# VH-VL binders against p42126: the designs that were tried, part 6

Target 1, 258 residues: p42126
Amino acid sequence: QRVLVEPDAGAGVAVMKFKNPPVNSLSLEFLTELVISLEKLENDKSFRGVILTSDRPGVFSAGLDLTEMCGRSPAHYAGYWKAVQELWLRLYQSNLVLVSAINGACPAGGCLVALTCDYRILADNPRYCIGLNETQLGIIAPFWLKDTLENTIGHRAAERALQLGLLFPPAEALQVGIVDQVVPEEQVQSTALSAIAQWMAIPDHARQLTKAMMRKATASRLVTQRDADVQNFVSFISKDSIQKSLQMYLERLKEEKG

## First folded at step 1 (VH-VL)

Design p1 (framework fv_prolgolimab)
Fold by ESMFold2-Fast, scan of step 1:
Structure p1 (fold): chain C 258 residues (1-258), chain A 122 residues (1-122), chain B 106 residues (1-106)
Amino acid sequence: as target 1 above (258 residues)
Amino acid sequence: QVQLVQSGGGLVQPGGSLRLSCAASGFTFSSYAMYWVRQVPGKGLEWVSAISGSGGSTYYADSVKGRFAISRVNAKNTMYLQMNSLRAEDTAVYYCARDWGYEDFLYGMDVWGQGTLVTVSS
Amino acid sequence: QPVLTQPLSVSVALGQTARITCGGNNIGSKNVHWYQQKPGQAPVLVIYRDSNRPSGIPERFSGSNSGNTATLTISRAQAGDEADYYCQVWDSSTAVFGTGTKLTVL
């Protein structure tokens, strides 16, 4: 119910719409539904491409759900992080063509999802920024996410972006190469349909093998050390200084709501 | 507004046990590392024990290791010091104190309880 | 056990500057806090993290920390500054207090 799939079997495309109010945060439930929905589409021969977008414009995804990372048990943090790893692995290595139609703000975990896609289109709205801003919250992007950004925008741009927790507005996002196109908001959907058709014109066997070849080293680095990465995350997030920072941020969020 | 109120002191025979309590009010207790510090009347301050905001990390001075246990119940805004196998040299005023900063144990003790006298005597 | 050494006593004339030292091996790599304690009262934090003043502490109080010596400086000393002063650090898994200094204002 948090993921809506609108099939267009004649075109071989499905549109996957995020519907996890208020801001499409990556809760355990939402992560699970995303993986299940992707798997169903991968196993259906009618579909060769998926467009990922938000059901409502404004926020593509606000990223990781901080309530999953604060005030919980170490076992919960481990389970949550395993779910985050699973989503990234499944999206990054998907045999489907993935296009993100970014019709809203795309920070942190939202950017994680967008970065797994083959092509990214961002609405030209100054309120919609994209980036890995974890350091502004006192936390860090895991090495496999850092690798994904670095593969997309290059080492120096990635290092600057990650250390400073940069969120790129549309023009800067295009210039640094974190997105492939910036278009008026009302054209995001039609542009995504045009882009995915271009990718799907390539024979599946050649496209899929090339994608796998290009992404194997990055994905394998996480696969070989998933448990160690989980333990490192749990140890880091459980630090009292980190828990205090997250609690303060969550309290601030409640005050801003009024 | 922000305060720490202590209780549980008194006279105890050598080898006995005593539990001190430190009740916090006016702040988000679970966000702050806490300390126990003692002082023999007329002498200097001596650190006894420390506990992280979550309660996940506890630390003890060599002189009390194995005999004292620090704990906290964040839902009740209260910290405890369980003192076992008490000796005459444990006689002191015991203070609870809050570390006020972002990083545990690095910002200093900005709020202190009133102190509780513990006398170990036969 | 690490030891932070302070002079037993320091005297200062009214209106003059008092300096209280805290000696420790490589103390300049640690965060040093300073406490004031008057008879019958709990300690009061007067300097935290080497040189920072808590809200409500007069500008007359300042601190420094480098090498093997941290220093609490009290300028324009007042009668009300007469107290015991303690330095303190957190060293990995232990808190360590200095031996304490009695400040007398003449």
Scores: ipSAE 0.000, ipTM 0.374, lowest interface PAE 23.5, mean pLDDT 89

Design p10 (framework fv_prolgolimab)
Fold by ESMFold2-Fast, scan of step 1:
Structure p10 (fold): chain C 258 residues (1-258), chain A 123 residues (1-123), chain B 106 residues (1-106)
Amino acid sequence: as target 1 above (258 residues)
Amino acid sequence: QVQLVQSGGGLVQPGGSLRLSCAASGFTFDDYAMYWVRQVPGKGLEWVSAISWNSGSIYYADSVKGRFAISRVNAKNTMYLQMNSLRAEDTAVYYCAKYHDYGEWSLGYFDLWGQGTLVTVSS
Amino acid sequence: QPVLTQPLSVSVALGQTARITCGGNNIGSKSVHWYQQKPGQAPVLVIYYDSDRPSGIPERFSGSNSGNTATLTISRAQAGDEADYYCQVWDSSTAVFGTGTKLTVL
């Protein structure tokens, strides 16, 4: 089990803890388990909110699993990207209040997960940065993820961040608005519980309809062109130059790990 | 090739100042947070200061807060520690260290250390 | 402020297994890193995130972390393993190092 769910049915809240060692990479298996876990909570009337965090401090999620995007078949890349799209769509449009309690580094796909939430809390630790750093690896964030960042921090800040592949340390993350609070690491969980209680004080029907209205244009843009986006991703990732770049990066990571 | 080269240590009288330098090579310096860690001769390691990749987040140990100032110039691949109002208790070997969890989905640990610079505060 | 307590010294016979402990309140909920330091040299990372090894560190080095104790295990000890060993965790933005353990290979 790569997702641990700690329910507090009396409070209407569950804490969803990522446990996919070593760095909570969004492997196909982990993506699938996240979606199933979310669906179970959405179908249980006892729960109105979910706090997403890492089982262990240090890394919230390192993002997409590069082993799912390198040395595989085009069919595998298509299946993987469909799973990534499904996770984003399910989280972004969830009727539950979602709060990310970011107790670790949050680059790329980790930031994707955090950006789907209604509220983001980051531990005040210089080693914990958040951002969409895909361009540093020679790859690009998909348009729907670009739209999500743009909706959060604004067009100009998003363009600069995406082109340069910026990772924001805590003070900068708060300043640019990619996170809503920065607190001492030992206070992240209690802050998340306080925040989610505030959001859950709003009647569900009004909150949910407002969330849907606010997010409809962004979500619909992907929904209407999911297959085209998959084909674009498969075509891009399958390029020999991209595959070689990813292979070299994975070999470097393996050397660093011993 | 991948290395941190330190300079700027030496003898100084109490109340004096020194600036330590840590020059990086062989990696993209501005992708990583950098740290200063010191060690009193014959004793253990003690964290001193930290600076994020863009200088936006800076932290100090209580023992040096208000006296030391960490900085970095990414264009020069160099980090500095300005030490003011030095005390006998600041006598130590100072290490710069690379923190490895930015830019490349690496884990958060000190994977590269400078050779160390001895700072002696004595009259 | 948190204290990570290590034994002052550990002795191991050549070829035998050394175990160096790092004690701290609820340390099992933290990620523990281990550094080796030989006399006159800079520290070298030998274990990160409880049990992972960097490139160049032999398989004889392993780690574990649960409850209030993290452990660095060095199997088939060699003379070259003689060094001071430090555990390290994060307390918010602060790196906290253990008191250090001198390993002697007899």
Scores: ipSAE 0.000, ipTM 0.430, lowest interface PAE 14.8, mean pLDDT 88

Design p11 (framework fv_prolgolimab)
Fold by ESMFold2-Fast, scan of step 1:
Structure p11 (fold): chain C 258 residues (1-258), chain A 123 residues (1-123), chain B 106 residues (1-106)
Amino acid sequence: as target 1 above (258 residues)
Amino acid sequence: QVQLVQSGGGLVQPGGSLRLSCAASGFTFSSYWMYWVRQVPGKGLEWVSAISGSGGSTYYADSVKGRFAISRVNAKNTMYLQMNSLRAEDTAVYYCARGDFTYEYPGWYFDLWGQGTLVTVSS
Amino acid sequence: QPVLTQPLSVSVALGQTARITCGGNNIGSKNVHWYQQKPGQAPVLVIYRDSNRPSGIPERFSGSNSGNTATLTISRAQAGDEADYYCQVWDSSTAVFGTGTKLTVL
C-alpha cells in the first residue's frame, strides 16, 4: 500500500501519508490509490479535513513518473494523463479542507499536489524546494496547472517560474507566496494540525461553496476540454524529439547517480 | 571525467576583496546544489555558503553573511564566491563541493570536492 | 547552534578495528555523513546516510547511528587509512561538521 491513512475521527481529520518508495513518484498505480483514498475520506462523514504529507521525510513527491511518459504506447500516455487530470480535478475541487505538510522536496508533480491544497506548510530545509520545473526536462506544465500556479503567486511570478523551471527554497517559497508557512521540520505536523483546525472552524456549507466559487472557472476550463488536453499531451510527448530528450534525460540520471 | 577545478585565491589585505571560481565538468551542473566549505589551516571544516541549481536561492553561514556573495553561471558550468570586507579570520583553504541532485532523494552530503584554494588575509 | 563532538584522536594498530564516534543530542534521528581528509588533500566522502558506502569505498568502512552517538568503524586498518575524519549533519538551514578526529595507524 502506497497511501497510508491515519484517522483522527474525534478531530474530524485524517493524515494521508505518501509511501511510494523511493521518492513518491506519481506512477499510474500511485495516482489511482491517491484518488481512491481521497474518495473514501470524502464519503466518510467522520472527516472534514485531510493533511497530505510523506510517510518518510526528505521527499514529499519527486513528481510525475517519467517512465510512464517514455518508451510506452500512445494509449498508455493517454491513460496516464487522464489519471493525472483526475487527481488534480479531485484534489482541486475536494469538499474537504486540504493541508499539505511538505516535509521534503516538492518539484513538478509534487508541487501539483501541493498547489491543490487550501494551505501549504514547508519544512525549513534548503533542500526542500517547491516549484514547477518541467521546462528543465524539456516538457511543459499543462494550461490547467499553469492556471493553478498563476492563481497562487500571480501572473508575472508564475511566468518567470514556469519558463525558467524554478524550484523555490523555503524562504523564497514563502516570499513568492507558493507556501503559506515555513517552520522547523519537527514542527510541520503540529503546525498542520493547528492550520487545519482553523479552516475547519468555518461552517462547512459556507467554506465549501466559497471554495467552489473561487475554483470553478479554473476547474471548468479543464473539464470542458479534457479529451483535447489528453490528445495535446499524447501528441506532444510522442514526438520523436521529445521521446529522445526524455530517454537522454533518464540515461543521464542513471549515469550521474552511477 | 566528473570533477571540480578551482582557481582564484592568494594574499589580500584586511578589508580587501577576492573572487574564487569553481569550474565543473562531467555532469549536468545546473541539476546540483553547489557549496563552499572552508578550513582554517590546522583546524576543522566549516560550511560557508550554498546555491541552488538555478542560482535563485543562496544561503550563508552567519560568519560571512553580508560580506560574501555566491553565484553561478550555468552556461559556463562555473560557480563563484565573491568575498568582500575580508578579515584575518577568513584566512582558510576554500573548497567548492557538489551536493544534491534535483530528481533524487536528497542525501545532504558533499560527494565531489574541488582541490581547494588558499586565501590569506594579512598585511 | 548544535555541536557534533568527536574525540581529538584515535590510535589503531595495523589490521585492527578503529571506531570514531560523533556525539550529538538525538543524532540518531538525523542522517550522518563521514569524510576522510589526508594531509594536503580535499575531503573524500566515505559514508553517507549513516551506513551507506559510496562506490570505490572498501567494505572495511561501515557506519551506524542511534540515540546520541554515530560511529564510523574501520576494520582491518591499513596505513593508508591514517587521516582526519569528520562527521556531518544538516541542521535545517546549515551544514554542521564535527570537531574532527585524527586517526593514527601504528
Scores: ipSAE 0.000, ipTM 0.455, lowest interface PAE 13.2, mean pLDDT 88

Design p2 (framework fv_prolgolimab)
Fold by ESMFold2-Fast, scan of step 1:
Structure p2 (fold): chain C 258 residues (1-258), chain A 123 residues (1-123), chain B 106 residues (1-106)
Amino acid sequence: as target 1 above (258 residues)
Amino acid sequence: QVQLVQSGGGLVQPGGSLRLSCAASGFTFSDYYMYWVRQVPGKGLEWVSAISSSGSTIYYADSVKGRFAISRVNAKNTMYLQMNSLRAEDTAVYYCAKEGYYDWLPGEAFDIWGQGTLVTVSS
Amino acid sequence: QPVLTQPLSVSVALGQTARITCGGNNIGSKSVHWYQQKPGQAPVLVIYYDSDRPSGIPERFSGSNSGNTATLTISRAQAGDEADYYCQVWDSSTYVFGTGTKLTVL
């Protein structure tokens, strides 16, 4: 089990803990479990909010699983990318209050998950940076993720961050607005509980409709272009130079996750 | 409290064998690559071996390949280095080390190190 | 066998900036990690992935990596910075350490 759900029914909150060793990479199995876990909580009337965090501190999520993107068929790459799109759409448009309690490094796909949330809290630890650093690895953030970042920190900050592949340490993350609070690591959980209670004090109907209205344009842009985005991803990732770069890193990695 | 505690070093004659142990505590041992790095007294660091979290993927430096065997027992939170056919050139302080993680990939750096254990190969 | 070349020794005056280089063919395409080792002690990771600092490592430690040279920079040098420094890369199926540099703080 790659997702641990700890309910606090009295508060109407569940804590969803990532446990996909070694670094909470978004493998196909982990993506599937995340979506299923979210749907179960959305269908359970006792829950109105979810706190997303890592079971083990140090890494919130390293992002995309390179073993899903290297040495595989084009059909596999297509299926994988559709699963990534599905997770983003489900999280970004969730009717639950989502708070990310970032108790570890949060690059690339980890930042994707954090950016879907309504509120982000980052532990004040210089090792725990957050950002979309795909360009440092020679790859690019998809347009819908670029739009999500741009909506959060503004156009100019997002352009600089994306082109340079910036990972923001805690103070800079707070200043640029990619996170909402920076607190001592031992206070991340209690701060997340306080924050989610504030959001849940708003009547669900009004909060949910406002969230949908604010996020509709961004979400719809992907919905109308899902197949084209998949084709673009498959084409890009299948390039010999990209496949060679990914293979070099994977040669030293652990057994394929499954 | 994250730590690696080493044992099993000592004096051995050329052609002999020694087994080094590295006991881990304070972290989930089964989640990490583990390493052996050695240092000849007064000289630099030399990587010796690496073992994956499950134990299925193993790498050796060319200088020890065929003579040394790395292993781990995750239930005991312990890694081993079995050193056979020892040579005078194998005399060194041996360190065990844990994989550091960074962002999108398991890390290439060694973030936690054991205290080291001296192996002396001498007649 | 790939080789990472470091200067044998570097001297820096207290409070000044020390720079330790690590030379390797196309090293800018690899990730470089730096270790500090004091006599009789195990190495300590001070910089990882070219320029990032582990928790507890002061801001005055920084790194860069471009072309054929990676550099560890120690600003506002302190007596406690005296140590041997090693760069390190992963190269396909092997981990390569630099030749090591003795830093002396005068």
Scores: ipSAE 0.000, ipTM 0.397, lowest interface PAE 14.1, mean pLDDT 88

Design p3 (framework fv_prolgolimab)
Fold by ESMFold2-Fast, scan of step 1:
Structure p3 (fold): chain C 258 residues (1-258), chain A 121 residues (1-121), chain B 106 residues (1-106)
Amino acid sequence: as target 1 above (258 residues)
Amino acid sequence: QVQLVQSGGGLVQPGGSLRLSCAASGFTFSSYAMYWVRQVPGKGLEWVSAISGSGGYTYYADSVKGRFAISRVNAKNTMYLQMNSLRAEDTAVYYCARVYGDYLRYYFDYWGQGTLVTVSS
Amino acid sequence: QPVLTQPLSVSVALGQTARITCGGNNIGSKSVHWYQQKPGQAPVLVIYYDSDRPSGIPERFSGSNSGNTATLTISRAQAGDEADYYCQVWDSSTAVFGTGTKLTVL
């Protein structure tokens, strides 16, 4: 099992722990388990909030699984990207309070997950950076992810961050506003519990309708053009130059491991 | 007024089965997680099983896992504990209890009257 | 899972102050709740969140919690206070009860 859910029977809260070794890459299997786990919690009226974290400190999520995006068929790329879109739509529009307890590195797709949450807490460790670094890999963040970042840190900061593929260390992450708190690593879980309690003190009806109102325009932009976005992704990723770049990157990562 | 009324206890042979019931009134039953807590005569309190408000999540102490099944029927405001393969060490007074409070600071604000379960030959 | 240690018994003279302790590693960082149980009866909540009293619990009952020890204090003890007392914290995903203390009023 790639997702561990630790529900609190007395609470409206569960802790969802990522357990997809080695680096919590968003593989098809992992994406599917995340969506199913979230849906189960959303359909259980006893739960009002979820804390997202990694089972192992050091890596929150390394982001998209490059092996799902290289050496495969166009049909596979389409299916993969639809799964990525589904995860983002489900998390971004969730009726639950979502808090990211970022106990590890959080680049690219990891940052995608963190950005969908209502509140983000990052461990104060210089090795745990957060950001959308797609351009440094020669790929492009989709418009709906760009919108999510822009809504969080503002247009100018988002444009600079996306064009340069910036990964923010904890102090800079707090300053730019991509995270809400930076705390010692051993305090991340307790801080997340305190934060989610504050959000859950607000009556669900009012909180949920306000969240929906605030996020509807951003979510609707993807909903109305999901197929076009899939086709754009498949066309881009299938280019020989992009495939070669991704293959070289994957080989480089493998060399570093052994 | 919140009330929890229990039934279903009794004397049973080792290996036998019993089902305990806890009928709730005075609150929105489906909004609260419920616990079964037992007490061996002369000993302290020990949690046995818990169920979320919707019934979607259930929890068991290691000593009863695989033998006991907790359930609830929210339309009837009733929670159940199905006890199978009973052992002498399961002899205890069983309480149903409602949990309340802030996240991870929960306490039991209301308790049922208790049901004695005796497992002996 | 933490173990909450209570003395097996505490005796107090009528009208005097009884103190029942609940020991646990760093228990002061947790919220401690206290239950009173009389023979043949269900437990009754007497203190929650370290020091708060439910409606109907007399002011003679008070609580404190710091470091490794939480304490239930019963001032001006009455015969009707004779009971078993249990402390409780929430740890991880479940309730942890203390070992229980029998209070006798002399």
Scores: ipSAE 0.000, ipTM 0.427, lowest interface PAE 15.7, mean pLDDT 89

